# Ledger of designs, part 43: VHH binders against q93235

Target 1, 248 residues: q93235
Amino acid sequence: IFMKTLDPKVPRFYGKGTIIGVNPGVGYQPWLKERPDSTLIKYNLRDQKSYKAYLEQMKTYLTKYDSNATETRECGAGDSNDDLEKNPDALPCRFDLSVFDKGCSEKSDFGYKSGKPCVIISLNRLIGWRPTDYQENSVPEEVKDRYKAGSIAINCRGATNVDQEHIGKVTYMPSNGIDGRYYPYVFTKGYQQPIAMVKFDTIPRNKLVIVECRAYALNIEHDISSRLGMVYFEVMVEDKPVEEKKEL
Key: E = the ipSAE of ESMFold2; O = the ipSAE of OpenDDE; V2 = 0.75 times the mean of E and O plus 0.25 times the DockQ between their complexes.

## First folded at step 19 (VHH; framework vhh_5c3l_4)

Design j3 (at its last look DockQ between E and O 0.39; V2 from the best seeds 0.00; counts 0 for: pae E 2.1 > 2)
Fold by OpenDDE, look of step 19:
Structure j3 (fold): chain B 248 residues (1-248), chain A 124 residues (1-124)
Amino acid sequence: as target 1 above (248 residues)
Amino acid sequence: QVQLQESGGGLVQPGGSLRLSCAASGFTFSDYAMSWVRQAPGKGLEVVSYISGSGGSTTYADSVKGRFTISRDNAKNTLYLQMNSLKPEDTAVYYCARDTSEDEFGETTYLDSRGPGTQVTVSS
């Protein structure tokens, strides 16, 4: 889900000499739009039915990466989607989901069963946009240990002091965040949007935690009031006996 | 299905004028801001102009400001780009693009659809 801050009927803002629009918005999955508390990821460890919808949402979301070999290409460490801008016949880089195999894959129920839920973090697509690297000495402190040039670092924290005390250990997959090789976004068939996952390894049971995740690149601005460059969601992992629903 | 089709491109001399048109179908045209984007040989895609759904607001890249005019006729589902005082550097394939959409996952895409494009060549 991306927070809609702009009226789609209104043109985007322009930078000097270029039309880039607003900063990229940050989104997350799983998002269940049919639920009133759609920003809340809540489930009971003892009740598989309680997190089934989240699993299905994650699975459905990841089907978008099912690509025909003819629509994408394998990209190595030195490759990027830069060629897409210059070569209309170039194929977009195929996204590698194997980076999530350590506890955030379908095989592991995306960590939900084990009480270590994974959340997908993504950026909205802006034509021609790509992350700008920090200088080595200008990397924000909160991501300095994980930051890699060419990537968009992700950092999640508790929204409040209490939440920060409860959020526990967080693992990022990959550690460096969203791989920048998949930028820029261009009008091409088969484009695969890069994502990262955040795993909550030691999130407490039976406590609501408000999470703030921020994306970090030099050209990503953070503003709490407008929620630029960040996203909020809530996580609650319950550990309670399953109540028998009386069939009405 | 969203369909966009550009027309009006061609060969012109420097200082000349062209008017591009874009026929839209498959969506409520007036609900979307529209854009013209272009791609020159060996260069990346450049957005040159935006217009709001109602047509009440327009914006331009600095490179075309004062020379190009974007407009739309919502009754005809048509987007226009009047290009005056054309320069060789304006040579490119020009695309009509729909500005913003939201997919089934609630993710927003800015400039989500475009037509096949029309060639504009400015040469003496």
Scores: ipSAE 0.617, ipTM 0.853, lowest interface PAE 0.6, mean pLDDT 90
Fold by ESMFold2, look of step 19:
Structure j3 (fold): chain B 248 residues (1-248), chain A 124 residues (1-124)
Amino acid sequence: as target 1 above (248 residues)
Amino acid sequence: QVQLQESGGGLVQPGGSLRLSCAASGFTFSDYAMSWVRQAPGKGLEVVSYISGSGGSTTYADSVKGRFTISRDNAKNTLYLQMNSLKPEDTAVYYCARDTSEDEFGETTYLDSRGPGTQVTVSS
């Protein structure tokens, strides 16, 4: 019922469902509130109306990262959020969205117009949790060429053999995943959760692709039945003349 | 807008008692588990206690077991912490917090909101 962390400086949790060290879940955007039971991202490349809701969802989600000089600070090389747990006057680092300017920003319609849709990958927010690094020889094969100590690597694959054949080239932004220097999540106003994006560069047209994305750090366990450490969604990018019924 | 407001803090002698209250508004109180969290001067946060949305499940930090009791009144949208046998080590600002929530984007946050806190000082 009670769990004590290994680091005595980290706040301790004793609550039901809020124990420090609980493995985070993985989330994605765009997820449309109007269809809460659906994980499908489906649109027609030739019909701008068909993806407008996804663009609006992405923009709305990202507004929480707008500059706020009163509640955040600009962080450069060597800066981190390490002091937030013990200094109540410390300001959290501002998360810089410019890392997504390479095809996953509003300027590029988050890749939807070009048939290369971007998806945000995030972790749920646990007070006191921070990523633990793999030893060099224990980095999983799926992420070993992109893994950086201090960060949380992301890998997406097709869920079935046919999905694996169809998912195509995937670009990760940043390539090493979610920047861990913004952790731990702390009890402070203005905290900005770090995120990553995945861009599907060569996803096929008119085919449903089931995608599984996993987050990688030594202290993120993967459990398919409880969806810990991973998330599933489906992508279908159609390329059909406007006014035709979609082929199923 | 979620609002949490703590009250009932003050000065008390060692061995004394205080009862903290937290008034909740702007959300359906009974849908959320709640926690008390404290911060002593110059120290980090300590989770003191947790209570489920229905009130049927509670937990306590080892430092307060047997002395503190968490409770809630869902009809009055109020969370309580009864603090008995107070020690100088219990001196802190005490915060009421929502334990678990899901936002409009479907993301889960633990301890996503807290009040401004109430000061408890235990000294002779």
Scores: ipSAE 0.362, ipTM 0.680, lowest interface PAE 2.1, mean pLDDT 82
ESMFold2 (binder alone), look of step 19: mean pLDDT 85; pTM 0.864

Design j4 (at its last fold request DockQ between E and O 0.53; V2 from the best seeds 0.51)
Fold by ESMFold2, fold request of step 20:
Structure j4 (fold): chain B 248 residues (1-248), chain A 124 residues (1-124)
Amino acid sequence: as target 1 above (248 residues)
Amino acid sequence: QVQLQESGGGLVQPGGSLRLSCAASGFTFSSYAMSWVRQAPGKGLEVVSYISGSGGSTTYADSVKGRFTISRDNAKNTLYLQMNSLKPEDTAVYYCARDTSEDEFGETTYLDSRGPGTQVTVSS
């Protein structure tokens, strides 16, 4: 079940003052509600109508980040959501979509028109959860160059050896992944969950690529059998002549 | 419009008992797992108990295991927490929370809604 998290059961293990032993799960967009059992992202570069539904899904999803001055606050360097759990009047940090302006915004059709489609990567929302840092020498090799303490790194690869050969260059936005400044997730009006996007810069034409994306923090478990800490989807960017129907 | 309203809190001596109730409306109650969550002064949130939508599965935090019992009445849209052998460490605001929901984008929220809470104070 590629679209939904593979660990929908909560709580699994709870202890004193924290939620322990729970993976938050990883999701992606665009996922089309009209095809709920499909994780396929397939479109033809020569047919703008073939990707319109993906653009609308992305736009609708991102509407939740529209400005909300009364329920959020501006956060800069040194700010965080750390005191949300202890201060009932604290406002959560506003998530700034401008981090996606270089190729994964509405202006660029989220990369679809250029054959470099962007995919949103998010964690399911789990109250009180926050990322735990790896020790510097324990950072997994696939994210070591991009890992920053306090963040949740994202890595996407081809699911099989053939897919890995074809997936090409992947750009992560932000490069460090999902910003931990916006954690913990708590019961507060106006909370804005942070996200990341991945852009597939050199994905081949007319080939199906099965993608596996993983989220990396010390307290995110990975298990391929139950797909903990990861999400799968397929990408097919076609470049074919548009066929017109021949009916009168 | 999810609505959750806790009641039944109050002052109680150590060793005493309380029964919390939570009235639910604005959603199909039996379709959702529910949890009780508490927050002691200056502390983080603790999930103390969980019950599946049908009521067939329950889970308890180690700190309350054997003393608290979660239950639900799906005909009355009501969640309960029976708290026995109360200790000063149980002093907290207790929240009724809806658990494990999926939104229109297929994303899951754990503990996506809660009521305003009810104060439980255990002291001499």
Scores: ipSAE 0.425, ipTM 0.724, lowest interface PAE 1.9, mean pLDDT 83
Fold by OpenDDE, fold request of step 20:
Structure j4 (fold): chain B 248 residues (1-248), chain A 124 residues (1-124)
Amino acid sequence: as target 1 above (248 residues)
Amino acid sequence: QVQLQESGGGLVQPGGSLRLSCAASGFTFSSYAMSWVRQAPGKGLEVVSYISGSGGSTTYADSVKGRFTISRDNAKNTLYLQMNSLKPEDTAVYYCARDTSEDEFGETTYLDSRGPGTQVTVSS
C-alpha cells in the first residue's frame, strides 16, 4: 500500500490519499556553502572578521522574507496557509521577523558579538505536509513547558553528557517553536517558510559544544542513527586576543 | 521560472485508458526527478509514481502498480503517465511535480513545484 524509495534523497513512504512516512529533515543556519562538510560554528568574539561570514549568511538567508504587500498577507490568530490549498489565488501568510528582535536580529549581530550566538532552525519542505499536534497528555516531557498546539516545538541539548553540562541556558524564539500557521507548504509565489531561532545565552568560552536540536510534532519521528527529526552542529565561541598580522 | 503544465485528462469509463502529459520549462528537466501526484475530492495529496532524472529508475504506489506507467522524454522536456485499467477510485486531479531540489542554503524541497493539474474522472 506504501511506495517505498531506497534513495534517501526522495520521500520514503507514500500512502493512499496522503504522503505518509516522509519525515521532514531539520536544518540550521548559518551553514557556509564554502565549507559544505563543516557543521562547526566557530568564531572569536573579539574578532569581527572571524564571524563576518556567519553574519552575512544569516542576513542573506533572511532576505527570503523580503516581500511586497502584494505578494503576501498578514495572518492573525486562527488564520493559516490552509486557504492556499483551496484557493490558488490566495496570498500566503507573511512571516513576522520581529519575533527575533530580542537578541537575534541583525541589529544585535544575531548575538555573535556579545557571545550569545543565534542559530536558525528550519524544516525541509514537503508539499502538503503539516505538523500533527500532540494530545495534551502525550507531549514529550522535554518540550512540555513550551509546547503549543499548532506549532512545532524545538529542543536543543548537548549531544553528550559533557556537552549538556556546557551548553548552558538556551532561549527559543518564539518559545513555542516553528509556527504551524505557515503550513502546509504550497507551491505559490510569495510563500514564506516558517523558522525558529535558538539563542545560546550562557555558552562557555573556548570550549567546543556539540549541539543536538530536535523538532517535535506527532508526525515527526526521531532516530539518532539516521538523524531523522534532528540536526547536529558544533559551537565554539572563543575569547582570545587577536593576533595582529604584521603586514610584511 | 519553473513551469509545469499537465494535459490529457478527461472522462473515461471503468477499465478505460488515459495518457497524461506534462510540459516542463524554466529548469534543466533532466536534472530533476519527477513525480505524478493526485488529489481526490476530500483527500490529501497522493504520490502515485516517481521517475529519476535519467528515467532509469521508477517507482509506483501499490494502488497503481501494474496499471500505470511513468515515463519521460528529456529531449522534449515532457513527463508522461500511461493509465490503464482505470477504476472509479482513480478519479482525481492529477499533477506533475518536480520531485526534489536543494537550494543555496542547503535546504531540501520534495515536490517543490507542480502544474495546475488535469482532471481525471472515471465514471461509476
Scores: ipSAE 0.584, ipTM 0.872, lowest interface PAE 0.5, mean pLDDT 89
ESMFold2, look of step 19: ipSAE 0.346; ipTM 0.688
ESMFold2 (binder alone), look of step 19: mean pLDDT 85; pTM 0.858
OpenDDE, look of step 19: ipSAE 0.566; ipTM 0.837
ESMFold2, fold request of step 20: ipSAE 0.384, 0.312; ipTM 0.696, 0.667
ESMFold2 (binder alone), fold request of step 20: mean pLDDT 84, 83, 84; pTM 0.852, 0.847, 0.848
OpenDDE, fold request of step 20: ipSAE 0.558, 0.558; ipTM 0.859, 0.858

Design j5 (at its last look DockQ between E and O 0.38; V2 from the best seeds 0.49)
Fold by ESMFold2, look of step 19:
Parts: structure tokens; C-alpha cells; sequence
Structure j5 (fold): chain B 248 residues (1-248), chain A 124 residues (1-124)
């Protein structure tokens, strides 16, 4: 397997106690490796073959959460991975996919077969980074009604005014976003990176929608020009008759 | 399996010099940018220096510019840090790290692998 490498020619921030200084970066799935230049999620609701690759990508991505109990531990609210760097016997918190069972699991084809596609939102892995909480009165308006201290809230909107008119209802799973109990990130055996999913409940048929999703914590900065703290992708759910192939 | 092993640390007087080495195996060394990171007592990780996979680009923390030199020998799979004019504030555990990797899903990990570290102590 070819491993992409980066030979950076762009300045990096290298400060005391930081690796990149600001943001870990935001990613999404499904992103198809076979079409690396494309951020488009496009399929025909009436043609299962048109979204099969996205389902397979989602399933393959999620296999990293298949673990034996001996490699992870159960974590409740208020737990964290703080002990991992100092205690070689500490187990990382288990990330339970059951939070996605209400429409963003394999049983529902991750929402694709119902025209309500789910998209995974994740942060790149930056060793030692953890979210810093907003004070209650400083929570950004976009996430105020869903924000919980200790979490990284997610908000998705249309990239342009037209896209915002079309994006429709969006459901966040978990509602609070990515739970901070799985931080700090440390590269330890059995570590399970936390994620969230976004379900597009009422996205229109046969229209391209450009989506911008942002991650929210006090120490995640947003910069439009460099796209810090955010990710873009396009969604087009078609609802067209399937053309029959002609046998020759 | 990625393996990184630092060496060359020790006790040195202020103003002295040390040369750290890092032996790399288990991956295509020349394809990855590498960094030296350090952790001083009671402090978090600090990236000291960075070098691109080809060696064509280097960056240094302000605290070490002009005193430290990062280099690599891709034929020997070895990363180096020459440390001159050492100061007590350079006392730390120094780690050799693979700076950035990308998985098959396009997700990046920064400092995805590091060695066990080598202690550098600068004191009278």
C-alpha cells in the first residue's frame, strides 16, 4: 500500500508544549481513496450499487472500534484518558458505536438507503491535545443549544446562502459532538479515536449541496483562508430512474 | 513495525555539546518528515526541530536556533541532532519522532511514533 508523505514547504508553528500550536484538523468519512481528488458524496437513492462504495468505506473505517475488552476500559461521564501517558498499564476508553444506532449504523446502511446519509466527523490525531471548554456565556451561537462542557461540538451548514437554504435538517450524533473523555490523544495500543456523525435528514433530491462542518472547542480556531477547524464536502442525493444496461 | 531508538544523551556542562542519534527501522525512512521533541521536567512536549523527508527543509524552535542542527542520513536510516552551547534550560528527555503520517482514510497523525527517549542533563 502506497503511503502518502508530506514534504512541507509551508511554515509550521513550533511553540513550547505544542506540535502544530493551534488545531488538530477536521476530517470526514466517507472519503474514497480511489477518488482522492473528490470530496463529493453522490449517489442515486434508487440504485443501491451507486452508494455501495460509501457503505463499504464506512464499514471499513469503523472496524477500528472492534476490540477485545482487555484492550480498552469502560468509561462513563467525567472519565478521561489522562492517565495513559504516565501509566503503562492504563487502558484507553472504549468508544461505543451504539450511539449511532438511531439511523447511522450498518443496519440502516448509514442512512444512505433512506436518503438521509450519515457522515463521520473526526479530528486528526495530535498527541497530547485535548479540548478546552468554553465558559457558559461564551459558547458560539451555532452550538449553544447542544454544547456540553468537556465536549467538542460539531455544526454543519451550507457553504453558501443557496447551500444553507438546501441543507435542511441536520441531526448530530451524539448531540454534544465528540466526547472529550477520549482525550488526550496518546498513541497507545488499543486507543479508540472518538468521532461524531452528522445525518442529513431532509437533504433535497437532485441538488448539489456544499457542506461546511466546524468543530467547536475554545482551543480550536477557525480560519476560512486556511480552513482551520473545519472541513468541506459536497452531497448530492439523486432520485432518478435506474437506466438498464444493454447487453451486446 | 516502526522502531525508533535514540542515543547520545548524558550529563554535560553548560556551554558543552552533545550529538543525538536516532536509528529508524520498520518503515521507509526517507518518505517521512522527522522531528526532535523534548520534555523538560514539569513541562509538556516541545518540538525542538523538524526536517523534511528529503532533508530539503528544516525548522527550529526559537529557543535553539543557531545552537542546534538537525540532519538525516537516509542511506543509514538515521536522524541526528547536533546540540551546541548547551544551557541548563535544555535539560530534558529528547525524543526522535516521525512527524506526520496519513492513514488509508486520509486522517493525519502528528508524531505517530517516537522512541523511548534519551536524557540530556545540562548542569554544573
Amino acid sequence: as target 1 above (248 residues)
Amino acid sequence: QVQLQESGGGLVQPGGSLRLSCAASGFTFSSYAMSWVRQAPGKGLEVVSYISGSGGSTTYADSVKGRFTISRDNAKNTLYLQMNSLKPEDTAVYYCARDTSEDEFGEKTFLDSRGPGTQVTVSS
Scores: ipSAE 0.459, ipTM 0.730, lowest interface PAE 1.8, mean pLDDT 83
Fold by OpenDDE, look of step 19:
Structure j5 (fold): chain B 248 residues (1-248), chain A 124 residues (1-124)
Amino acid sequence: as target 1 above (248 residues)
Amino acid sequence: QVQLQESGGGLVQPGGSLRLSCAASGFTFSSYAMSWVRQAPGKGLEVVSYISGSGGSTTYADSVKGRFTISRDNAKNTLYLQMNSLKPEDTAVYYCARDTSEDEFGEKTFLDSRGPGTQVTVSS
């Protein structure tokens, strides 16, 4: 179990001419913080009750994107939230949840029912922060095939060698990661935080897998000791008969 | 509800001084670090000063270092910014902002809330 050890009240770094955190933290959902093993996503495929809390958490989280037409604007391929910094009347880009329709939507129970659970990956909000693109020849090997300039690539792997053997096929939605068009974060009503989802397509049954997800941009540093630019969680998809708890 | 209200802005000549105040309510003021941020016309938001919850630690942008002083009175739920030796480049809307918060999902936001702002104009 990995604990979040970062002090949320203290900025990490101050730049020249401005005061900002230089490295965003990585978060994930569903996170059931009330549970002692809150970093563990564990459920039984044969027991809908076992994954209900995760579904509810995902649904609740996604209500953040409920917006009216007056608070956000539709953004095309050439649009971004850059205008928010210069124009106080500019509306933030509306986040399109349809990108998750292939197995990671509410309609599909976010993949939990089918044994292909989806996890939301997000970055903490830093005012004025935006991803910096890699140069074409400097993209890390692990994300090279999926990387797109203007996005934050996400890569998840097993935390250990054993975990890496078990994690199986992972799908990223979208493939390029978090869409950078929604950056920078600015003080504006209706701002929608961009997210990506990770789908575990072939995760084994009845095995605990420790997952490490990293975010990739030129200005995102990775450090295991401080957990910079990464997040850990555990996934266990059980497939076993449901034991009827005799209500004593 | 978190509420922040700035005051003390105005028109001053270069070299002049202003003292901004920010009245805070709706949260435990002393538990949060606070910042002053500003936005000049046509420019992005700039964080210019930071103060810890207790007031024991302060940080300044290079552009205002030596000229601005951030302070707070936790008993009065008030944040201050003393601005000396003002320059035309300091012309902006100034906001007080709550520095860092964590939401119900455990996601952190640096500078999550601000007031409506107060206009500071430095001109001859």
Scores: ipSAE 0.580, ipTM 0.838, lowest interface PAE 0.6, mean pLDDT 89
ESMFold2 (binder alone), look of step 19: mean pLDDT 80; pTM 0.808

Design j6 (at its last look DockQ between E and O 0.05; V2 from the best seeds 0.00; counts 0 for: pae O 5.8 > 2, placed apart)
Fold by ESMFold2, look of step 19:
Structure j6 (fold): chain B 248 residues (1-248), chain A 124 residues (1-124)
Amino acid sequence: as target 1 above (248 residues)
Amino acid sequence: QVQLQESGGGLVQPGGSLRLSCAASGFTFSSYAMSWVRQAPGKGLEVVSYISGSGGSTTYADSVKGRFTISRDNAKNTLYLQMNSLKPEDTAVYYCARDTSQDEFGEKTYLDSRGPGTQVTVSS
């Protein structure tokens, strides 16, 4: 999977479509920094040690969402972070992890122990960016039944026809994807980046599945060649006997 | 904590010049590319210029090319924008912004910090 290389000495492209024309990148967790060139999520159901690093990565990533009533505010339907750019005293919306409690929380080992691994899907942070809604009749077919205005829908599929046959049932949490009320991103103390999770409920054992996940908003472009608006990773859930160490 | 503080704004006649400064602290300034970003009343944000961490590469929006010059002094932790031949259309709040960073989870932030801004008004 091709990822854009970050170098602070390399200039960005500019033009008339300046900051708001930059397509936010799509990221995923768990990504293991000790294997930075790998997008593979591989483990053996019979060997708890084989997925321990993924659990720790998920747990560590999610610590930024620990409750903080003094640095965040509760946001209801129709609320947003719009005031953050204008009002220095405005508090960002609090992101509630309880949406993941049905199989994508620490209690369930994020689905790994049951062979239904969860993957976090996020957008790279672009200051001032916010999702633009599709018009009613222009919502892409693959997310039409789950799309909600103001949100960024997520869809994951097998990358090839073979992977499509193998990927099985996918559960999206929340169903609508990433909630747009947490936009725009403005750097402020206490900001809580919104995320979604995808649970692979029926992924086969001992088979590699290449997954393509896409984020959907009118102002997120998709390009397969450059992987804009999407992310790729591979999942392999093994179910093999654990190798027994030789005893002397 | 990243701190950015713009200065040097003000009222100027069309055709005039201003030099904006941005004092940076709380991070290794030379390791980050920097940008100047402006917002006119009732308009969205526009990136007007970009400079690499070393200062070796610069880019400008078409609307300011040839009139504005971005520079940095890494010894003083300061970013500059020299604005010449100013037009009424350049009237905006100008922000100094830290461009593109990557965190320990591999996630990127574009324009991850900005200062409170300085007002530039071009009027006769």
Scores: ipSAE 0.414, ipTM 0.720, lowest interface PAE 1.8, mean pLDDT 83
Fold by OpenDDE, look of step 19:
Structure j6 (fold): chain B 248 residues (1-248), chain A 124 residues (1-124)
Amino acid sequence: as target 1 above (248 residues)
Amino acid sequence: QVQLQESGGGLVQPGGSLRLSCAASGFTFSSYAMSWVRQAPGKGLEVVSYISGSGGSTTYADSVKGRFTISRDNAKNTLYLQMNSLKPEDTAVYYCARDTSQDEFGEKTYLDSRGPGTQVTVSS
């Protein structure tokens, strides 16, 4: 079934047999799309100018959560967006960005200044899609310690063996991944897309690391050949003297 | 408007070689990662190879690793796929695709644009 949305802000084609498919894609920020190798996050710790664009991109991205109190509602632990499917007047849950205050907020330059860069992880918006929970005994080993029913666990690793050796300690915010309370996605005004952040705490300096991040729910398939349920990007944190541009 | 056009497909014997080309227009080619994808009869779309905007990074599906080589000429706005040691299993329509992997909201889209495709048939 090919589903076309009338809203250009929503994926135009999704469903079985479509180019997007029925599995949610995984995205990340910051993405500087106008740069060559836009999938590369590269900056110099000693040069604030080198990571300014990434900061601006992160800030810009997060402006979408500046919601009017009239367009969203506060949701507690027992709340969810389930009502959105049944009640056209229901307000979507407001996303709380405070979960990122420990090193991945604007106040901390999203970790870039300290050499512990944060990356936003998100899933594509699929109408009516919600994560399916693993059974307790069926949780993948790589996320078993952090998995919580009702959430989409995120796990990032090096793409290759070498990258795995270099990626170092990774912190997830929140630890359980993307909060499932914000699902299902419904095409409604004010909907706030849930996200998680990944913090690279001990990424090496002056080395390129290819990162693979996967999202985990029972109904998320992983396929390297099709890159289902995963996203790749590269990170390089340099620590080098700033070359004085000789004004020719 | 984003335009992609594949060429170079055809009939080849097992063990043979083909070189596919993709002409791109309507966008800043060097700013975008590109992929070759293929669809065999009765099968889903499969990503064959990926190349970053600058060409500095490449990735291959396990099924084609060591046999296929993806490259690009950003000055010519052209993507290439050198296919060696072709197998019957490689028979498919091959598409070049712009692989931004994300929309304006940072969501993964995998492929946002592709050409009409070129048929590759490997048969004795």
Scores: ipSAE 0.021, ipTM 0.338, lowest interface PAE 5.8, mean pLDDT 86
ESMFold2 (binder alone), look of step 19: mean pLDDT 80; pTM 0.810

